# Ledger of designs, part 166: miniprotein binders against q96jn8r1131to1294

Target 1, 164 residues: q96jn8r1131to1294
Amino acid sequence: TLEFLENHGKNILLSNGNRTATRVASYNQGIVVINQPLVPQLLVQVRIDFLNRQWTSSLVLGVITCAPERLNFPASACALKRAAWLLRGRGVFHNGLKICEKFGPNLDTCPEGTILGLRLDSSGGLHLHVNGVDQGVAVPDVPQPCHALVDLYGQCEQVTIVNP
Below, E stands for the ipSAE of ESMFold2; O stands for the ipSAE of OpenDDE; V2 stands for 0.75 times the mean of E and O plus 0.25 times the DockQ between their complexes.

## First folded at step 15 (miniprotein)

Design kw5 (at its last look DockQ between E and O 0.02; V2 from the best seeds 0.00; counts 0 for: pae E 10.0 > 1.5, pTM O .777 < .8, placed apart)
Fold by OpenDDE base, look of step 15:
Structure kw5 (fold): chain B 164 residues (1-164), chain A 96 residues (1-96)
Amino acid sequence: as target 1 above (164 residues)
Amino acid sequence: DEKERKIEEIIYRAFELLDEGELEEALELIVEAIRLAVENKDEDLLVWAIYIIAMIAQELGDPELLEKVLELAEEAYERTKDPYIKWLIEYLEKDK
């Protein structure tokens, strides 16, 4: 079953069989990683449960290609400088550098209830899904194995892993 | 004078940490420097600390932190009327 790993950001509290992550303080230190690596054609999805409007940015979604169990997480995914492909706002980032200016919907404006998904295709392309709709390839070639990462950042205070 | 020296020492240590690539630890020190500068009503050191935290925030790519820095800079400018702070505000807004 899909769960968030116990190795997570300092402000995260896991619940619901580790399928729900809640950031209980500040705006950061909310990184979580899903236990199972992404495999081709597997859709991994999380639902935005709660947003705190006092902040301006929102969750970061992406993948890491290092061992998540041993990773010392920085305060935010923005500070990941290796082995990271991230979606933030409308941008795509690799190791902290923006590699695409505009992709898909703006994650900073996704409302509560939005279901965000990640899926690898047979060519190693990383797809973003929004409410079940494939938004296209965000990253054309992602090394495998990789793990889905969610940073409960800014407005985003709770997410839950949901089935397709 | 003693308090001023302490703040300066913290800032210098933060610079060392920046050189070492320890951005998060540097950030913690600068936040402390800001706190002390406000407490001591030291406008010069406050401006200095705000500049440094802006650099750190940009390096980290932390948009929420950048927004906080912008707010702090605006408050600092209201107090000090420092032309560099005004420039910094314009620069940060342009970079957003």
Scores: ipSAE 0.201, ipTM 0.694, lowest interface PAE 1.5, mean pLDDT 89
Fold by ESMFold2, look of step 15:
Structure kw5 (fold): chain B 164 residues (1-164), chain A 96 residues (1-96)
Amino acid sequence: as target 1 above (164 residues)
Amino acid sequence: DEKERKIEEIIYRAFELLDEGELEEALELIVEAIRLAVENKDEDLLVWAIYIIAMIAQELGDPELLEKVLELAEEAYERTKDPYIKWLIEYLEKDK
């Protein structure tokens, strides 16, 4: 069963059998990681439960290739400088560098109820799904094993792991 | 543990330098962090430091350093059985 790891950002409270993550303070310190690596047959999905429109930016979604149980996560996923591929807004970032200006929808505008998914294809390509619809390959060759990450940043205050 | 937190800070600094392309400075710091992690018997920090020095070694393209990093990773894997070190060993052997 998919759960969020106990090693998470310090402003996160886990609930619902560790399937729901809530950011309970501030706008950052909200990184969570899924408890098992991505494999091609696995679609990891989270639903956006609560947004606070006070903030302009919203959640960050992506993967890390380092072992997540032992990392000290920074305040924000965008400060991960190695071993990270991230989707933020409409951009794709690798190790802090923006490598694609425009991919998929703008995550900063996704409403409550949006279901966001990550999976690997057989070639190691990272796919984003939005409400069950494959948005294509965001990152063509992610090293395995890799782990799905959500940063409950800014607007995003709660997400829940859901089944495909 | 204050020693543990200090070692973590050195590793983060090495990681930042690697990200900035300051490979020789990053290497100097990560070697110090490895020494301290071994002295402190901090296996978690050692594993993380091995990841960082592996990335530095690849960027430098230094085959002697890569070979030493592989030996270090193999020894750490034998002690910890960490699956991410196993992945790292396989990844580094593939990219030689």
Scores: ipSAE 0.008, ipTM 0.246, lowest interface PAE 10.0, mean pLDDT 83
ESMFold2 (binder alone), look of step 15: mean pLDDT 79; pTM 0.759

Design kw6 (at its last look DockQ between E and O 0.02; V2 from the best seeds 0.00; counts 0 for: pae E 11.5 > 1.5, pTM O .758 < .8, placed apart)
Fold by ESMFold2, look of step 15:
Structure kw6 (fold): chain B 164 residues (1-164), chain A 96 residues (1-96)
Amino acid sequence: as target 1 above (164 residues)
Amino acid sequence: DEKERKIEEIIYRAFELLDEGELEEALELIVEAIRLAVENKDEDLLVWAIYIIAMIAQELGDPELLEKVLELAEEAYERTKDPKIKWLIEYLEKDK
């Protein structure tokens, strides 16, 4: 049963059996992590439920390779300088540094209802799925085990884990 | 706690070395971090260090090291009942 961890950003409220995360204040402090590490063939999917289009930036997706239960999350995922591989806008970032200028869609423009997925392939490649369609390998060799992360930043005010 | 901060620093450094492909140096550091975490009875840092040594062992492809990591994780699970350790054990056992 996929759930968001109780350890999360300070502005997050968990609901719906910890399958829904809502940012209830400000524009940041919205980091959430999935309660199970990614293993090959596990597809972690979240639906974008609510967006506030008055912000220019939106959610960040990615993985962390450190144990998330008691990690002190920064205000924004972009400040993770260790153990992090992130998809932001169209860029791919490792530990705060952009390593790929363009991958997949621009996350800042994804509408409400978009289902975003993360999956590791058997070679350790991190795949992004958009509305069920594999966008290819964003990161070819992510260390395992790792945990899926969502930062409800800026525009993004609520996401829900879907299927399962 | 100064000892906790030292252990955390060693774990981060071991992960950086793993990311750089320096597997043997990463292994040396993470073994030191595990020893210190056990000595200091820091179960959260031990869990994290076990995750890192598991990643190193997978990259090395060393079945004897993997067995030692499983034994360490099982012992830690019995003390803590930490679900992260149970997930790690299940993950590693699929690779046998």
Scores: ipSAE 0.007, ipTM 0.253, lowest interface PAE 11.5, mean pLDDT 83
Fold by OpenDDE base, look of step 15:
Structure kw6 (fold): chain B 164 residues (1-164), chain A 96 residues (1-96)
Amino acid sequence: as target 1 above (164 residues)
Amino acid sequence: DEKERKIEEIIYRAFELLDEGELEEALELIVEAIRLAVENKDEDLLVWAIYIIAMIAQELGDPELLEKVLELAEEAYERTKDPKIKWLIEYLEKDK
């Protein structure tokens, strides 16, 4: 069963069998990691449950290739300096640096109810899915094993892991 | 965007300098990144940079640096009106 790990950002509270993450304070400290590593052809999805419009920006989605159980999470995913491939806004980032300017829809403007998915293909390419639609390869070659990461940042205050 | 890339590279180099023990140089780079982020209206990078320098200032117990961070943050907020920056200012003022 897919769940968020107990090791998470300081402002996160888990519920619903650790499948729902809620950021209960500020605009940051909201990183969560899914317990099981991504395996090829398996789609992992989260739903944006609640957006707080007093903030700007929104969730960051991506993968990490380090051991998530021991990770000391920074205040935001953009501060991850190693083993991180992230989707923020329309950009793709590797270890804090932008490697792609425009990819898929703007995550900062995804409304509540949007379902975002990550899937590895047989070649190690990381795909983004939006409401079930494959947006293409965001990262062409991701080391395995890797874990899906969600940063409940800015407007995004709650997400839930959902089945495809 | 070329400007955005430059800001990110500066921040990255600042982290390297911190790891090397070059605190003063790192801080200078972060300040530069803040300036550039303000000019480019890159709110997320700006918030990130201000947060970093604030953490460094707090860790070092340097009140002068903290004041400088507040000034930079205030200026940044006036230019961007980003609520995250406003929150950070309020947070830092409480710790003052």
Scores: ipSAE 0.332, ipTM 0.721, lowest interface PAE 1.1, mean pLDDT 89
ESMFold2 (binder alone), look of step 15: mean pLDDT 80; pTM 0.774

Design kw7 (at its last look DockQ between E and O 0.02; V2 from the best seeds 0.00; counts 0 for: pae E 7.6 > 1.5, pTM O .716 < .8, other shape alone 3.963 > 2.5, placed apart)
Fold by ESMFold2, look of step 15:
Structure kw7 (fold): chain B 164 residues (1-164), chain A 96 residues (1-96)
Amino acid sequence: as target 1 above (164 residues)
Amino acid sequence: DEKERKIEEIIYRAFELLDEGELEEALELIVEAIRLAVENKDEELLVWAIYIIAMIAQELGDPELLEKVLELAEEAYERTKDPRIKWLIEYLEKDK
């Protein structure tokens, strides 16, 4: 079963059989990682449960291509400068550098209840799904193995893993 | 402001203890934090304190404590109408 790893950001409280992550302090230190690597047939989906609109930025989605069990997470996913591909706002970032200006919806404006999904295609392309709808390839050819990552940043206070 | 910061420190310390697996120590602190948050009418800190005591109670696996936590959460929901507490109540009722 898909769960968030016990190794996570310091401000995260895991619940619901480790399928729900809540950021219970501050605005950062909210990185969580899915316990299984992505494979082409695996769709990892999370629902945005709670937002606090006092913050400008919201959650970050992405993948890391290094083993997550012992990784020392930075305060924010944007500080990952190795082995990371991230969707933030409308942009796509690789190792902290923006490589695409606009892809998919603006994550900073997604409302509570939005279901966001990540999967790899057979060519290693990373796809974003929004409420069940494939948005296309965000990153073409992500090295495997990789793990899905969510950073409960800013607005985002809680997400839950949901089944497709 | 000073009272709020002290309550916040207690809550965070309880959360750290929960993360470290020191459940009984975390419980002692979070019970005090809830009392102080209610007295100080700090609704935001009360929400997080209720979340933390719920997770402590689940980790301890004590049915009597879980029932008391549900009562606290219901009272906090009536006080705040915060949807985060409503979610927690429904979650706890299903994981009972």
Scores: ipSAE 0.034, ipTM 0.469, lowest interface PAE 7.6, mean pLDDT 87
Fold by OpenDDE base, look of step 15:
Structure kw7 (fold): chain B 164 residues (1-164), chain A 96 residues (1-96)
Amino acid sequence: as target 1 above (164 residues)
Amino acid sequence: DEKERKIEEIIYRAFELLDEGELEEALELIVEAIRLAVENKDEELLVWAIYIIAMIAQELGDPELLEKVLELAEEAYERTKDPRIKWLIEYLEKDK
């Protein structure tokens, strides 16, 4: 079953069989990684459960290609400088550098209840899904194996892994 | 000279707090540094402090921190009307 790993950001509390992550302090230190690596055609989805509008940014979604169990997480996914492909706002980032200015919907404005998904296609393209709708290829060629990463950042205080 | 050192110490402590994820406390220190500069009518020190903090925020790539820095800079501008602060605000906003 899909779960968040026990190795996570300092402000994260896991519950619901490690399928729910809650950031219980500040605006950061909220990185979580899903236990099973992405495989082609597997859709991994999380639901935004709670937003705190005190902040302006929201969750970061993406993948890492390093071993997640041993990763020393920085305070935010924005500080990941290796082995990371991330979606933040409407931008796509690789190792901290913006490689695409506008892609898909703005993650900073997704309301509670939004279901966000990641899926690899047969060519290694990473797709973003929003409420079940394929938004297209965010990253054309992602190394495998890779793990889905969620940073409960800014407004986003809780997410839950949900089945397709 | 002495005041400059004090401002630097505050900034360094704030940096440590940021590393620890203590944003609110870090920002409080930054606000204190700004107030000290304003009270002493030291425009150069104020500008220096704001620029350094902004640079740190950019280096960290932390949007939330950058937003808070912009708010502080705007408050400082309202108090001093220093055109250099205004320029910095505009520069940072364009980079968003």
Scores: ipSAE 0.441, ipTM 0.800, lowest interface PAE 1.0, mean pLDDT 89
ESMFold2 (binder alone), look of step 15: mean pLDDT 81; pTM 0.788

Design kw8 (at its last look DockQ between E and O 0.04; V2 from the best seeds 0.00; counts 0 for: pae E 10.2 > 1.5, placed apart)
Fold by ESMFold2, look of step 15:
Structure kw8 (fold): chain B 164 residues (1-164), chain A 96 residues (1-96)
Amino acid sequence: as target 1 above (164 residues)
Amino acid sequence: DEKERKIEEIIYRAFELLDEGELEEALELIVEAIRLAVENKDEDLLVWAIYIIAMIAQELGDPELLEKVLELAEEAYERTKDPRIKWEIEYLEKDK
């Protein structure tokens, strides 16, 4: 069963059998990681449950390629300088560096109810899905094993893992 | 610790400004945060602040600033021996 790991950001409260993550303070410290590595054919999906439009930026979505159970997470996923491939706004980032200026939709504009998905293709390409629609390859060759990561940053206060 | 919490808030504000593209304002705040983190001997916040100022320097494209960030990181590494700072030094040196 897909769950968020108990090792998570300091401002996260897990509920619903560890399938729902809520950021209960501030705008950051909201990193959560899915408990199983991505494999080809596995689609990991989260639904945006609650947004606080007070903030200008929203969630970050991506993968980490190291074992997540004992990592000391930074306050924000974009501060991960190793083993991270992230989607933020319209950009794609590798280890804190922007490698693509424009991919897919602007995540900062996704409304409540949006279902965001991550999967690997057979070549190790990382695909973003938005409401069931494949947005294409964000990252062409992600090392395996890797784990899906969500940073409940800024606007995003709650997400829930949903099954395909 | 009240001082630690205030320093953390300054760093987060600088990071927000960086995300918004307000690089000069972000730089002013992060320089202040670094000074306070050093004074308060807060190694975790110092590591984070070094990451942020390095990102600002890269976005500004200012080689003089990047060299100063490298010098700052080297001094912090000598004081703390924190391997996360050593990683940042090596990372910045690859971008030369």
Scores: ipSAE 0.006, ipTM 0.201, lowest interface PAE 10.2, mean pLDDT 82
Fold by OpenDDE base, look of step 15:
Structure kw8 (fold): chain B 164 residues (1-164), chain A 96 residues (1-96)
Amino acid sequence: as target 1 above (164 residues)
Amino acid sequence: DEKERKIEEIIYRAFELLDEGELEEALELIVEAIRLAVENKDEDLLVWAIYIIAMIAQELGDPELLEKVLELAEEAYERTKDPRIKWEIEYLEKDK
């Protein structure tokens, strides 16, 4: 079953069989990684449960290709300098550098209840799903194995892994 | 946007310099990126650059440099009033 790893950001509290992640302090240090690596055609989805309007910006979604169990997570996904492909706002980032300016909906403005998904296609393309709708290929060729990563940042204070 | 592209290119070069171990040069480039981001009123790039420069300062382990970074961030905040920069400043100050 899909769940978040115990190795996570310092402000994260896991619950619901590690399927729910809650950031319980501040606006950062909220990175979580899903235990099972992405495989082709597997859709991994998380639901935005709660947004705190005190903060700006919102969750970062993406994948890492290093061993997540040993990763020392920085305070924000923005500080990941290797093996990271991230979706932030409308941008796509690789190892901290923007590789695409406009992709899909703005993650910073997704409301509570939004279901965000990641899926690898047979060619290694990473797809973003929003409420079940395929938004297209965000990253054309992602190394495998890779793990889905969620950074509960800014407004986003809780997410839950949900089934397709 | 041409200015945005220029800022990104500077950041890209800074990361290359980091990989080469040229931390001071990388720092200078990021400072330039911050200046340009302020001038171009690109708050997203500004926040990004502030975060990166803070990370560099922390990696260097130089308290004086960290102080300079904080001063730069304060100035950037005063100019843009972006709350994300303020939050980052507060976070960094707690690590002092």
Scores: ipSAE 0.129, ipTM 0.579, lowest interface PAE 2.1, mean pLDDT 89
ESMFold2 (binder alone), look of step 15: mean pLDDT 78; pTM 0.742

Design kw9 (at its last look DockQ between E and O 0.02; V2 from the best seeds 0.00; counts 0 for: pae O 12.8 > 1.5, pTM O .759 < .8, placed apart)
Fold by OpenDDE base, look of step 15:
Structure kw9 (fold): chain B 164 residues (1-164), chain A 96 residues (1-96)
Amino acid sequence: as target 1 above (164 residues)
Amino acid sequence: DEKERKIEEIIYRAFELLDEGELEEALELIVEAIRLAVENKDEDLLVWAIYIIAMIAQELGDPELLEKVLELAEEAYERTKDPRIKWLIEELEKDK
């Protein structure tokens, strides 16, 4: 079953069989990684459970290609400089560099209840899904194996892994 | 598609070169990616390539190169009419 790894950001509390992640302090230190690597044609989804409008910005979603169990997480996913492909706002980032300015909906404005999904296609393209709708290929050729990453940043204080 | 895979490979090799500080080599690869993307009518990869080459140019701090990037972007826009490329052109012009 899909779960968040116990190696996570300092402000994260896991619950519900490690399927729910809650950031319990501040606005950062909220990175979590899903235990199983992405496999082609398998959709992995998380639901935004709670937003705190005290903060600005919101969750970052993406994948990492390094071993997640040994990763020392920075305060935010934006500080990952290797083996990272991230979706933030409307941008796509690779190792901290913005490689696409406008892709899909703005993650910073997704409301509570939004279900965000990641799926690798048969060619290694990483797709973003929003409420079940394929938004297209965010990253055309992702190295495998890779793990889905969620950074509970800013407004986003809780997410839960949900089945498609 | 074999051509698509080739373009993707070139782009990711360029990323590696950027990580290694080989900006000039990365630039050459991205130019090739742009050419192939136009030929293959792959607008998504084209947008990626143009954006990356713009970043490289800015990192190098070469105004002549920035002008060249602008020209490449304009040519690409004329061929594809992709609004994302148009946006990038407008942003690059602001930096002049």
Scores: ipSAE 0.000, ipTM 0.181, lowest interface PAE 12.8, mean pLDDT 86
Fold by ESMFold2, look of step 15:
Structure kw9 (fold): chain B 164 residues (1-164), chain A 96 residues (1-96)
Amino acid sequence: as target 1 above (164 residues)
Amino acid sequence: DEKERKIEEIIYRAFELLDEGELEEALELIVEAIRLAVENKDEDLLVWAIYIIAMIAQELGDPELLEKVLELAEEAYERTKDPRIKWLIEELEKDK
């Protein structure tokens, strides 16, 4: 029963049994978090349902290692300065700092229908999957427990949790 | 529980201040929140407050404060057995 947590960005409406998140205003305030921590055997996948191409940037994916149920989320995931590892565009960010310039595809160009996945490997490495294809290790050693996070930023106005 | 709601408000306010870079003010609030969460025996709010004071201490870069936070986290772990606190303790020990 993977669902988005009820604690989320201010511009998010949850639907479809909390498996669909829609950003209904502006370009930000769209952070959502998956209700279960990642474990090595769990692949969390979301499908990009709707993009508004009038914005230049798109969604951010990642993980947070602080407890998400009562966290006051900032306007955008990039303002998370602690306990966060994020994929944005082609960059990998840790606590607001870019630690890798280029990893995987450019998230700003992923079309509607793209399925993006996150999982941990046995060594705690965070993997990105794109349409079922493992892109390799984005972050080599993520502390556990951690939760998958999606920021419906800019272009990305709706995502849905899908099963592998 | 009105006490629980008030504690939660203090914790979220401290997090907002931390995000804004107002570290000393955030520290003052979160210390109060920890005291209240312990008094009210609210283990979930205590976990949140311990995370926030750890973040503040790391931003300040004060080794004495970090050591005190580690002691608080150890006490909180023994009280709750919450794996989130265990993770935090391990991370703080790596940074020492």
Scores: ipSAE 0.007, ipTM 0.204, lowest interface PAE 11.5, mean pLDDT 82
ESMFold2 (binder alone), look of step 15: mean pLDDT 80; pTM 0.772

Design tl1 (at its last look DockQ between E and O 0.90; V2 from the best seeds 0.90)
Fold by OpenDDE base, look of step 15:
Structure tl1 (fold): chain B 164 residues (1-164), chain A 98 residues (1-98)
Amino acid sequence: as target 1 above (164 residues)
Amino acid sequence: DEKQEKIKEIILRAMELVRKGELEEALELIVEAIRLAVENKDKELLVTAIWLIAYIARKLGDPELLEKVLELAEEAYELTDDPDIKYYIARLEKALEE
């Protein structure tokens, strides 16, 4: 089963069999990683449960190619400078470098209830899904194995892993 | 650093061209980015550039290009010791066997 790993950001509290992550303090230190690596045809999805509008920005979604069990998480995913492919706002980033300016919907404005998914295709392309709709390839040729990462940042205070 | 900003810009433009299917032009840009990254000893930017050129080379499928990019990737791996580059090397090698 898909669960968040126990190795997570300092402000995260896991519940619901480690399928729900809640950031219980501040606006950052909310990184979580899903236990199973992405494999072709596996769709991993999370639902935005709660947003706190006192903050700006929202969750960051992506994958890491390093061992998640040993990762020392920074305060935000944006600080990752290696083994990281991230979707923030409408941008796509590799190790902190913007590689695409406009991709998919703006993650900063997704409302509560939005379901975000990640999937690898047979060629190694990383796809973003929004409410079940494939938005296309965000990143071609992502190294494998890789793990889905969610940064509960800013407005995003709670997410839950959901089945397709 | 002005040189770093130039490399970042080139990579961004190259990726845009890739998304448009303009692979040959993207290739020219990314080669320049790699050259600059090596000269400036920008290991992080080099990793990204190697990712993109490896993808472009595989998409184009030209054996001579694949061999050249494989050499670049191997050199980059020696410089950075980044496991992701090792992955790209393996992908390039498989492409050459096809």
Scores: ipSAE 0.917, ipTM 0.959, lowest interface PAE 0.4, mean pLDDT 96
Fold by ESMFold2, look of step 15:
Structure tl1 (fold): chain B 164 residues (1-164), chain A 98 residues (1-98)
Amino acid sequence: as target 1 above (164 residues)
Amino acid sequence: DEKQEKIKEIILRAMELVRKGELEEALELIVEAIRLAVENKDKELLVTAIWLIAYIARKLGDPELLEKVLELAEEAYELTDDPDIKYYIARLEKALEE
């Protein structure tokens, strides 16, 4: 079953059978990774449970293409300079480089209850789903295997993996 | 620096063209980005540029282009030591066998 991996950011507390991640301090140190690689037809979904609107930035969503179980996470996903394909705000980033100005919704304005999904298509394209609606290919040809990543940054204080 | 910003701008524009299906025009841009990234020794930008040219080459499917891009990816791996480039190399090799 899908769970958040025990190797995670220092400010994360896992609960609900490791399907819920809560950032319990500060505004960062909130990276979590899903324990299975993405495969075609697997839709990994998380629901935004709690937001603290005092911050302007919110969660980051994406994938890492390196082995996650022993990775030393930086304080924020934006500091990943290798093996990272991230959706942040309105944009798409590879290793910190913006490769798309606008894709899908602005993650900084997604409300509590939003369900965000990631999946790979048969060609290696990374798809974003928002409340069950496929937003299309955010990134073509992502290296495999890759694992879904969520950074509970800023506004985002809790997310939960939603079972299909 | 100024050259890094130029390389970033070229990559972003090439990706915009890829999203529009303008692969030949994107190829011209990404080739220039790679040349500049190698000259400037910008390993991080080179990795992104190699991802994109490898994808473009596979979409275009020209065996001569695939072979040239494979050689380029192998050289980029030597410069960057980035495992993701190994993945791109494998995909290029597979495309040449098909």
Scores: ipSAE 0.878, ipTM 0.940, lowest interface PAE 0.6, mean pLDDT 93
ESMFold2 (binder alone), look of step 15: mean pLDDT 84; pTM 0.823

